# Designs tried in a protein design chat: miniprotein binders against q9rrp1. Part 19

Target 1, 274 residues: q9rrp1
Amino acid sequence: MASLNSALRTAQHVRTATRGALLWGYEQKLAREVKANGKLPRHLGLILDGNRRFARAAGLQREMGHSFGADKAHEVLQWCLELGIPSATIWVLSTDNGSREPAELAHILSLLEREARQLAVDPRIHANRVRVRAIGQHDNFPPQVLAALNNLEESTAGYEGMRLNIAVGYGGREEIVDAVQSYLRTQAAQGATLEQAAENLTPDAIGAHLYAADQPDPDFIIRTSGEIRLSGFMLWQSVYSEYYFCDVYWPGFRRVDFLRALRDFQGRDRRFGK
Key: E = the ipSAE of ESMFold2; O = the ipSAE of OpenDDE; V2 = 0.75 times the mean of E and O plus 0.25 times the DockQ between their complexes.

## First folded at step 10 (miniprotein)

Design mb9
Fold by ESMFold2-Fast, scan of step 10:
Structure mb9 (fold): chain B 274 residues (1-274), chain A 81 residues (1-81)
Amino acid sequence: as target 1 above (274 residues)
Amino acid sequence: SPEELERELERAELLLKLIERLLKYAGDPLLEWAKRALEQAKKLLEELKEEGNPEIQDRIKQLATKLEELAQRIQELKSRE
């Protein structure tokens, strides 16, 4: 019995290792194909959806899904760095929290604080000169969360490698309102009347006052969870973006899923004014 | 069923991954979450310990070894020294 069990275990391990090697080889081939094509997103948008449903499907507590989601965000950042994607915006927390329990929101904010502190000292961030910014409305965040986000932004402000935006307390409608307010304050500082400000308003003027105005508009947006909608993510900037909807929940998003999305992007024509 | 067993193994793997992540923070709320996840993973692996074929038994043994490693790290962090 012991001899038989040992032989069966060895045979199964050999078969599993062979299958794993073939899948790994496929991933490496796909990565080489994506790199060889050369067309990568200049600015990648990521809507990180499905943390709660992932936890529920796995029989775990809801808050645990957010921790797995944070782990996945670190993996995907590494894949972006390896491929040389120059800008990414990840949507972590919206302005619309109506379906969230106060305790869940508190845990998300606590996790955000700890992730911000960890990123500020992450050798990967500094070695690759990643500039990290939190975008959104943060007025109601706990002071320690704001301090952690501000420290992360300040410690990376001089970097010109990759640009990473963490959209937290973010909504597209709110971003547009903030942009218009910023535009009007700039006009007022220059002595413009309301009538002159109205006459000077152009789409480019609004674009110049958006949160990530110093970066190109996202040319590719990926949403996980199978929801086929953007929910206002980068509402103004995404008018000409290509969209990819993946059925997996964010914590289950694999490198092969990422590479397949990029390959799909490479097969598409991006159009302006059609 | 084999599908149910795979789902439970995936759940154990996810719990161990969560514990690993939570241990990076050393903050009281997240350490308590790590402790809760550890107890859930321990109970689940104990329920599964004799299930499945030799390949699955080997996976369970590997997960149990990782669980013991993480349990020791939680104890060290809870000492706060």
Scores: ipSAE 0.000, ipTM 0.288, lowest interface PAE 12.9, mean pLDDT 81

Design na1
Fold by ESMFold2-Fast, scan of step 10:
Structure na1 (fold): chain B 274 residues (1-274), chain A 81 residues (1-81)
Amino acid sequence: as target 1 above (274 residues)
Amino acid sequence: SPEELERELELAERLLKYIERALKEAGDPELKLAKRALEWAKRLLEELKREGNPEIQDRIKQLATKLEELAQRIQELKSRE
């Protein structure tokens, strides 16, 4: 019965191998379908949700969830570069930190400093001519964090490849207020009265003063963790965006999940200007 | 599922990368987190091994070898400090 035992072991190995081959084939089929369709988001928004819940679900410390989240952001950046997505905005840290303990916030800011310094010298960033900007309100950041973000922005400012915005200290309402203030200061510099500034105010005028005004509005926004809300992410710019809500936590977001989201985007009828 | 199995293998790989990154920083808080990450990676690899999936056995062996290397580096750092 040695031959029978050997045959059963071979059958088990073949069965196991075919599972991996079928999964590989499915992912490659998705990638081919997405590339063949050719319709990509002009500006992809990413709400990186679920780091804390991922850590808890996996029995890990909370700080590890943020580190895995950062690693996942690097993977997704690579997928965007491979597909040729021209712009992406990732939401890393909001203006509302009321529920965060000081130690967690300090860890996130330390991680942000490290990631910014690493990106500034990342061969992938320079080879692909990725222009990186930190958007948001940074006045309350530690000086070393701000220095790292400013260095990253300055070292990539001349690039014309992919546009990557890192939304840190970001809130949609705060962005709109900043845009209105910027608009009013521009009007004042041109000698406009308050009444004239009010008459000249248009949606396009606000749009021109938003953080990433030189880029298209996001046409596709993905949020992980299954939460079905935008929480103010790109509040003004997202009015015509398609939204995709993925049930996985951000550190668990896989290439297959990314490709499924893009295929879903490609299958949607988007309403422009309604 | 095959997707779930791949996620668990990716998690093990990410745990090992996190440990390596923490060792480069070599701060006391980072070493504490690296030690816990090591324990979780070990448990995860033991669970994956128990599933008895022959396709992933070589990957599990590679990750277990890396885990042992990182564990030794953590121990060496602790003995110096």
Scores: ipSAE 0.016, ipTM 0.541, lowest interface PAE 7.0, mean pLDDT 83

Design na7
Fold by ESMFold2-Fast, scan of step 10:
Structure na7 (fold): chain B 274 residues (1-274), chain A 81 residues (1-81)
Amino acid sequence: as target 1 above (274 residues)
Amino acid sequence: SPEELERQLELAELLLKYIERALKEAGDPELKLAKLLLEWAKRLLEELKREGNPEIQDRIKQLATKLEELAQRIQELKSRE
């Protein structure tokens, strides 16, 4: 028998294949409605919440919840590719790890290393020309994790088919601080005084120095687990985003949940500045 | 919701099927996985019972009977060192 992670993936696949006919029919109806409407997010944000609570509710170890969460991220990436969503940012690990045990954090980082190495050679990534970038503060990560993330970024850097950002060691306030520091270093390199840098500072200047500045701001953000807050996710970029809060835990997030969220997005009348 | 209830029943059935598969292989990793899935299935069935929906009570009873059969087989395999 395969490793535990392979066994969990197999169980997830079998589970998907045996869905009830009613759910399958409803899912197909939703997919047709979403495609017929044609309006899709230009940049989808995903706050992957509930791995630990999913594991607890299922009577499993926390490590299994994170592995299920990674499997779910692969499924959702596939759904995004099938629909043609141009950009997605997934929030995997925040800068605030105060509630996590050292062993859990070590497991998440080991899982991240393995997943990054697998994505770097994934035929889906290369066939669909997906540009993958890890965003966040990574200086304190183990060297092997950094090497895996850097390899994934370098192997996809030339792609322009889809943009995928993996937010890891990510916090919105830290991103803004990094953007300001980047802006000031750019101004200094151009010979600007502190006063000139202050005069040149605009919202667009900050925006230009954010982690994914080459992409549009997210127009739709989905959070799982029923928490009705963004917790600083893409704090600067999300000012005009539409938000969807789903009560299921991330590993339990299904294609019907995804399609319902998209249908909800399509029904919204987006009016900036009202 | 009816959709969520069907998902939970589907999950319980799949867990039992995977436990059966693991028991056929009977290796150490498979037995460890079978025990974890058994605990997961127990918790899920207890949640479904607490929900108290009369329409699914007979199905829950059938799944619980199967779960006890699988639990007994796991104990029997564990005792054969």
Scores: ipSAE 0.000, ipTM 0.137, lowest interface PAE 18.3, mean pLDDT 78

Design na8
Fold by ESMFold2-Fast, scan of step 10:
Structure na8 (fold): chain B 274 residues (1-274), chain A 81 residues (1-81)
Amino acid sequence: as target 1 above (274 residues)
Amino acid sequence: SPEELERQLELAELLLKYIERALKEAGDPELKFAKRVLEWAKRLLEELKREGNPEIQDRIKQLATKLEELAQRIQELKSRE
């Protein structure tokens, strides 16, 4: 009965997050205040953490947590579109899969394939001209998953509205290594020696070869689950980012939590580096 | 307590919503898991019925009807393959 008791507590949290007339009124007030202020993140980073812990706290299987997490990602995309946030990067799957059982990883990849196929035909994506890209290392993904991600990218490639990056197989150190390799290959193609390539290397050169180089650096990063770390998320680009950490697990992340985070961002005195 | 009964109803609603999502997507692993969730939801609703609280009887009946609908849909999908 302890696991059922835990599930009851989680269900109460989820319902409170999704319903409540008083909460709805407060949420609408926050939304108006955030929009009236006008200062929105140019590029919002989201570290989707807590799917497994949400499921465990509820006494449910971990597979359900990932499914609830996917549903929450769709809700948050809608909130971003409503407010007019120009760019967002969501971290769905890292390069570090060592702690995941093969069955769990297979489920996550299957879920990713299904979500990518659904997103490619989602009216919200096309109506709002959202350009969707998968960033990360994908060479070891099943062919059907790669096909689904490629189809999503191709069907949205011409859009100039909101930019959405789905970070899958993503790690910050791996991104930097990929950027350096890309830079070196560009230099080699131009006939540069190793010494010349070294002399030509600048922070801007690395920046130009990162996965989402055509977008501004994230100015605001939100992580759920109460973990106070970035775990390498957009490691190079996040040097001057503002960070927000909230205690709720990702599937329990409420619109009011999102709006509070944005209000907090709006109140911060931001100094840009050179 | 009324608070505890409300929490149990909320859990039943959450479990039924999960089953409905899994049915829409019709994946083999999700259908197997949905059957287990259905069993859990059925047990929870039966416990709530035993309490005999008239205040929540209509909601229990609505959730039980939805559970039967979802159980039928799971059986239909299972018999196709």
Scores: ipSAE 0.000, ipTM 0.197, lowest interface PAE 14.5, mean pLDDT 79

Design pa2
Fold by ESMFold2-Fast, scan of step 10:
Structure pa2 (fold): chain B 274 residues (1-274), chain A 81 residues (1-81)
Amino acid sequence: as target 1 above (274 residues)
Amino acid sequence: SPEELERQLELAELLLEYIERALKEAGDPELKMAKRSLEWAKYLLEKLKREGNPEIQDRIKQLATKLEELAQRIQELKSRE
């Protein structure tokens, strides 16, 4: 029946339009609520999970999922800048790559190089005075990847607007070990004995030797993909963080999901936040 | 599976919604993402069309029409740069 088919097409158009309008309205309501409240994370942690699963669900190659995820990271950076979030750390690549094929890891590193080179000349970065730093263990990265990351860090080192940390080759336990080693080397350089170094060790001493120690600890951490764990992300710094677990895969993370997470954070009566 | 098919349809709808929103803001990062989302939505809809499930054909046709509309708008916007 032509009449029935026409009615079904009309119903589908109305459904899609209504769904889009409702989502837009809800997003605007959330944006108004977040702005009216005014309390923002001082340092936002982001665990970017689900690129592979997103690609698989969509019938795409894994490489496309990582590219989509990189584009989403740029979009979320823009949302952070618009709201005035002062610091963010994004977890891009773990120290544990045992589950990844060598070709996938090579692709992620190539994508990282391209994104680092793009960010170094991005007008948004310079106009908003964003200081970008790569944190983690990088000794085994290809030289061209290290060069791109170093160039990005050098070109933004003097900025004081927003602080963006890109966690690559990052693991929380490795960070703590690096911090202890750094602390011990500092003590040794000052002529301290091992016993004196042990007596001088405090939580603040460890904190001073962590990656990005010049920034406040994250007060809010968002993980996508529905996994309810931190997997060691900012293990030392996250002791007093609030956590938000979102069911969407990272490339599917929408502005409405972001605003909903921030509204949730604002409702948690943080003693240390404003 | 039926769950996989529904998930793929929801993803195609999400990509089209994102493209529509990106066009409203017309910023460089949004337009870059809109172009990439357009390419992936095309791939996904062609894949769904090839698999031939009759229950979703009307939705596929609707999404394909919206995709062409958004593709035209992106090209028009890009030509003004």
Scores: ipSAE 0.000, ipTM 0.242, lowest interface PAE 12.9, mean pLDDT 80

Design pa6
Fold by ESMFold2-Fast, scan of step 10:
Structure pa6 (fold): chain B 274 residues (1-274), chain A 81 residues (1-81)
Amino acid sequence: as target 1 above (274 residues)
Amino acid sequence: SPEELERQLELAELLLKWIERALKEAGDPELERAKRALEWAKRLLEELKREGNPEIQDRIKQLATKLEELAQRIQELKSRE
């Protein structure tokens, strides 16, 4: 019974809607509604929060929480492909690691290396022509992690299907700084003075130098774990995004939760583009 | 509650998937974690069987088969240490 008590504690944080049979019927109803409506996010943002809390609630090691989180990311990628969502950005590691101990960070980077290598040869990626890119600041990453990410990006660079961005070492303020630096280097290459560069600066110029500038701004962002904040995720691009905050921890995020979020999105009118 | 059984079943599935992944990438620390996860998955499945819910019995059998496969692979790896 002690192991049952531990599992029940986990169930409190990995929420499901109903019993298996009723849940299956409800999920099918949601799937039909979402497909019938036809309105999908052009660019879906995902803040993958709750791996540590999921593991802690279950009495598991944090490393297991991150591994479950990676497995969930693969499931959600499949759901995006099935529905035909054109672009997605997943936030897996911020620039602000907060209270992460060095061993946990090392494990996350090792997991990232493994996942990047596996994704580079994943038949789903190639069959669906998914273009994968890592966005963020990577200068301090181990060389083997950078090599794995570069191989993944190179292996998919020619694809025109779904766009998948993996945000690692990512922070919104850092992205804006990088965009300004990129803009200034472009101006300098064109022979502009600092004064001319200042006069030429527009919001569109910043937008053109963001990490995923060749993709539309995210129109829908989902965060798991019940935290009601974006923490700087796609800070410049998200100004007109619709936000959905789900109470479940990322490893417990279910297809029914995903479909419910999409149905919510479909019921909303965007602030601009009317 | 009935919803708790569904969540426990999902936890057992997640544990078995993690064990399978760990065995592909394993060194000694991963193997020890896999052993602990396997023991927990085994106890979860035993308790789910005890609950006697007919609707999930087929899924429990499938997971028990997968658990036995993974247990045999762990045992084989231990034998080759």
Scores: ipSAE 0.012, ipTM 0.452, lowest interface PAE 7.8, mean pLDDT 81

## First folded at step 11 (miniprotein)

Design q1 (at its last look DockQ between E and O 0.06; V2 from the best seeds 0.00; counts 0 for: pae E 14.6 > 1.5, pTM E .342 < .8, other shape alone 4.785 > 2.5, unsure alone 63.066 < 70, off the site)
Fold by OpenDDE base, look of step 11:
Structure q1 (fold): chain B 274 residues (1-274), chain A 81 residues (1-81)
Amino acid sequence: as target 1 above (274 residues)
Amino acid sequence: DPKEIQKKLEKAEMILRFIQRAIEWSGDPILRWAQKAIQEALEILDKLRKQGNPKLEKKVQKIAERLDEIAERVEELDQEE
């Protein structure tokens, strides 16, 4: 009897190990296929959704869902570097998220400060010469959060590697308003009248004043949580983006789910209105 | 109890068939070694099931050893790539 109980325990262990190895082997195969195709997004957009729903489904506090969501962002940065994706924008906090409970918002901002401080000293950022920027409206952020974001931007401003945009306090309508305001200020500084500024207003003139206007428009946008909407993410820039909606909460998003999304992008014919 | 031994053998066979099917479904050539070792373990289990004999313990031990070899090789393959 003892030997038979041992064999059953061993068979259960092998079953667990085999499940791990099969998932890993499939992921490595899928990574090879994605790399061999070579058609990668020039700019990847990521809408990070489902942190609170993940925590709730796991029986965890909401704060833990945001912590695991931050850890997942570091994994996705690694995956982008390994594949050689030139630019990424990660949507962490929207303008509409300001209506959250003050304690939840304070926790998200405290995480953002921690993660910004970690990235500013991250060997992967410096070794790969990743240029990090925060995009959005930050005027109402706590001074310590602003200091951490500014230090991260300054520490990486001279880098010519991957572009990483962290969208915090970001809204797509607010970005367009900020771009038009920036355009108008530029026209005024050039001595243009309001009438001349209106006549000179083109799509390209707005585009030149958007956040991260020195980067190409997003080729591919991934959203987690199973929600089939953009919610204003890169509202102007997304005109010719491909979209992928993953029915996984952000903290549960795996490398295999990421590679499946990229494989799906590779299969798409981008016609650009032709 | 011979009935309890039989029930435990059937459970072990079910686990091994699951692992084999999982390897076959992956189509991964790296796991071909594991597939072959599982096939040999299944043949040992089938021989056990048919014999009902006190030599069951020695053969169950051989199954356990072969399953441990599969586990180790599956873990090695998870580390090599």
Scores: ipSAE 0.017, ipTM 0.462, lowest interface PAE 6.5, mean pLDDT 83
Fold by ESMFold2, look of step 11:
Structure q1 (fold): chain B 274 residues (1-274), chain A 81 residues (1-81)
Amino acid sequence: as target 1 above (274 residues)
Amino acid sequence: DPKEIQKKLEKAEMILRFIQRAIEWSGDPILRWAQKAIQEALEILDKLRKQGNPKLEKKVQKIAERLDEIAERVEELDQEE
């Protein structure tokens, strides 16, 4: 038995090392191709899915899946900075929190607080002048989470480099309603009647009131976990977005997967701006 | 399909070179013996390509035999322990 187990361990070791070397070599090839092409998303959207399924498949508690997901978000930020992607929006938590157990939601919000505080002092954020904003509906968040998000936004508000939006408490339908309400309030402040506001309404008028209206619409959106749908992510802004659906859970999303998505984006034909 | 067989031979060489580098990176002393066997397989592949051998099926058979030798060596680890 011991001799057989040793042979099996050796075979497993060689298989693991071979897979790692093949993946590394392929990743290097992809990185060279992406760099040589040079075309990058002007605004990258990321729908982070699969934290719970990753933990379940690994026999781990759900909380660890969310923790690994947070670690992965740091990796992806680094990859965006290395490539010089000018804007990114990461969807962390939707508006539908009612189906989550209270302990899971509390853990997600605790992770959000910690990650926001870490980003506020992260040398990469400041050296690259990354402006970070939280977008979504936050009124029912714990005060310490709101304070962490506000501190992060305030400490980066003057930056003119990369823009990072953290979509938390976010839903696309809610964003549209908020935009319409904001439009109507500006019309009322100008003395417009409802009939005049209706006459003045255009798609651009609504677009100007979206959460991150000062940024271009996303041109590329990646969703993990193999689900082929938007689920309301940036519903208004994504009309011309290219979509990439990756068949891995978010904590398992690797740099090679990211580079594959970018290569796919570079190979697509599109007429952006119409 | 000699062009497809040649592509398979080139892929096999690339895989062997990746395995060689992976063994070097792992630093695992149990696997150091495989470095010599992989080098010999790569030398055989290189000689066959440079000769311009017209019989690609024989090249595939030689690579399969070399891989079998590597597999047999890996299995010997069970007997050595």
Scores: ipSAE 0.000, ipTM 0.156, lowest interface PAE 14.6, mean pLDDT 74
ESMFold2 (binder alone), look of step 11: mean pLDDT 63; pTM 0.440

Design q2 (at its last look DockQ between E and O 0.08; V2 from the best seeds 0.00; counts 0 for: pae E 14.7 > 1.5, pTM E .357 < .8, other shape alone 7.891 > 2.5, unsure alone 63.998 < 70, SAP 76.305 > 70, off the site)
Fold by OpenDDE base, look of step 11:
Structure q2 (fold): chain B 274 residues (1-274), chain A 81 residues (1-81)
Amino acid sequence: as target 1 above (274 residues)
Amino acid sequence: DPKEIQKKLEKAELILRFIQRAIEWSGDPMLRWAQKAIQQALEILDKLRKQGNPKLEKKVQKIAERLDEIAERVEELDQEE
């Protein structure tokens, strides 16, 4: 028994050392270059795609692809903190993903509950004063998932460090509809007529009612899985975003792939329509 | 518990099969070489598990050194692209 526990510890140390060594030299060089340039996104968007395709390619159950996808989100949070990225939005679950098999959706929601409970007590969240918010439509979520998300938001609401938005039950058209509804309710509470509310409707008025409207628009959006589309991710806010499409499934996304994406962003001239 | 050790080994083998298939899918010759080396490392670990041998640490260290050589060579090729 003692020799097998030593072997497993040594295999874990070799696995950690090999994951460390294989990527460490080049990643450290690339991380130094990215840090030395200093041009980082003020708000990073991440479209987390490929969990099921990853599991299928690996000959794993679909559920394992989602579990590895959750583990990868913790790695990316660490990378954002190490680089000093001020804001990030990660897209975990879309409105359209509600059409998935009930067992797969139940598994994703159980992972979300587990990860929300872990983040609420994560020393990295508290030490870096990370403010976490869930964005999207959550009314149909199980009560235990809602309780875990609310506890995470409340536990971090006073923090002024990095902003982390977790997009769950999120759709870009649904966000615009919710923003317009919120605007109309605000106008009605001020005693405005429907005609006055229509005349006062501007792009800035919609922008002020979007999810996380207290943050800048995303400067940079990374999508995994080789799919060259946004699928409605931050549909309003993405008007001047830079885009990077990585041909890697989300659970396979490496720190080197992240640093390459940031190097690519650093090389871009953002003209803003000029 | 032997069952808990078996579950941890099966999970390690699954993650190695995962690294292996991510490697196979990228088509990268260097990743295929890293795969072969990881596979050889696993075969050695499995043989050492079956033998109960106290020399496990020295052989695992040699596997780690060989994986570091693979790392350096993958870095050289990732610099040529």
Scores: ipSAE 0.006, ipTM 0.302, lowest interface PAE 10.4, mean pLDDT 81
Fold by ESMFold2, look of step 11:
Structure q2 (fold): chain B 274 residues (1-274), chain A 81 residues (1-81)
Amino acid sequence: as target 1 above (274 residues)
Amino acid sequence: DPKEIQKKLEKAELILRFIQRAIEWSGDPMLRWAQKAIQQALEILDKLRKQGNPKLEKKVQKIAERLDEIAERVEELDQEE
């Protein structure tokens, strides 16, 4: 039994190393194929899921999963910049705070503050002139989190390169309600009656009042952790989005997974005869 | 970087040779399905190393495809045990 267990453990070590080397080679092939094709998302949506399950699988507290998730988000930002993807929206925290324990929520908000401060001075953001916005409902965020988000937005407000939207405190239904309220306030300020506002309401009127109305609708959305649903992510804007669902947890999302998703995106037009 | 690619190829070959020996020593019938694919990949790597091929890009693409197939097979056998 001892010699068999030693041989099996050695085989496991070799399998792990072989997977790493094989994935590296495959990744290089995919990167060349994706670049050669050239078709990339104009606005990439990312639903970051699986942080808690990743930590559980590693035997760590949930808070560490969120920290690893933040590290992964920096990697994905780098991949987007390298390829020249012009807009990205990442969903880091939904409006549904009731399903999270207070300590976990406090940790996520503390992490958000730290990451916003780091991003505000990140050389990649400034060198690539990335305009960063926080979208969602932020009224109940701690003052220090709000200050960090405002500083990040203000320090990049004039940039005309890549657009990065951080969806925090975000829900698609809440976004629609906010857009309708904004529309109605605009109509009232112009002297419209309720009947006139109702008559003037169109899909375009709602679209013009969404959080990131100055950007194109997302054409590609990736969700990790194997969940096959959007959960209200960009509910209005995603009507024509292509979707890619990846089984890995967000902290384990690799460059090869990203490239596979992009290759799939590149093949979609052929399938539908467009 | 050609030197980086060469280092990766050398490491992959060493790893594959070790897997082949482990399959033989373990006596695990579930691993035998990968034997031919692994041996074929080792032959490709050995030929590439000996030739110092000037058309490295095509060889890398071919090797990457084969290595992905082998990784999937090894992963299948690992999950079955």
Scores: ipSAE 0.000, ipTM 0.183, lowest interface PAE 14.7, mean pLDDT 76
ESMFold2 (binder alone), look of step 11: mean pLDDT 64; pTM 0.470

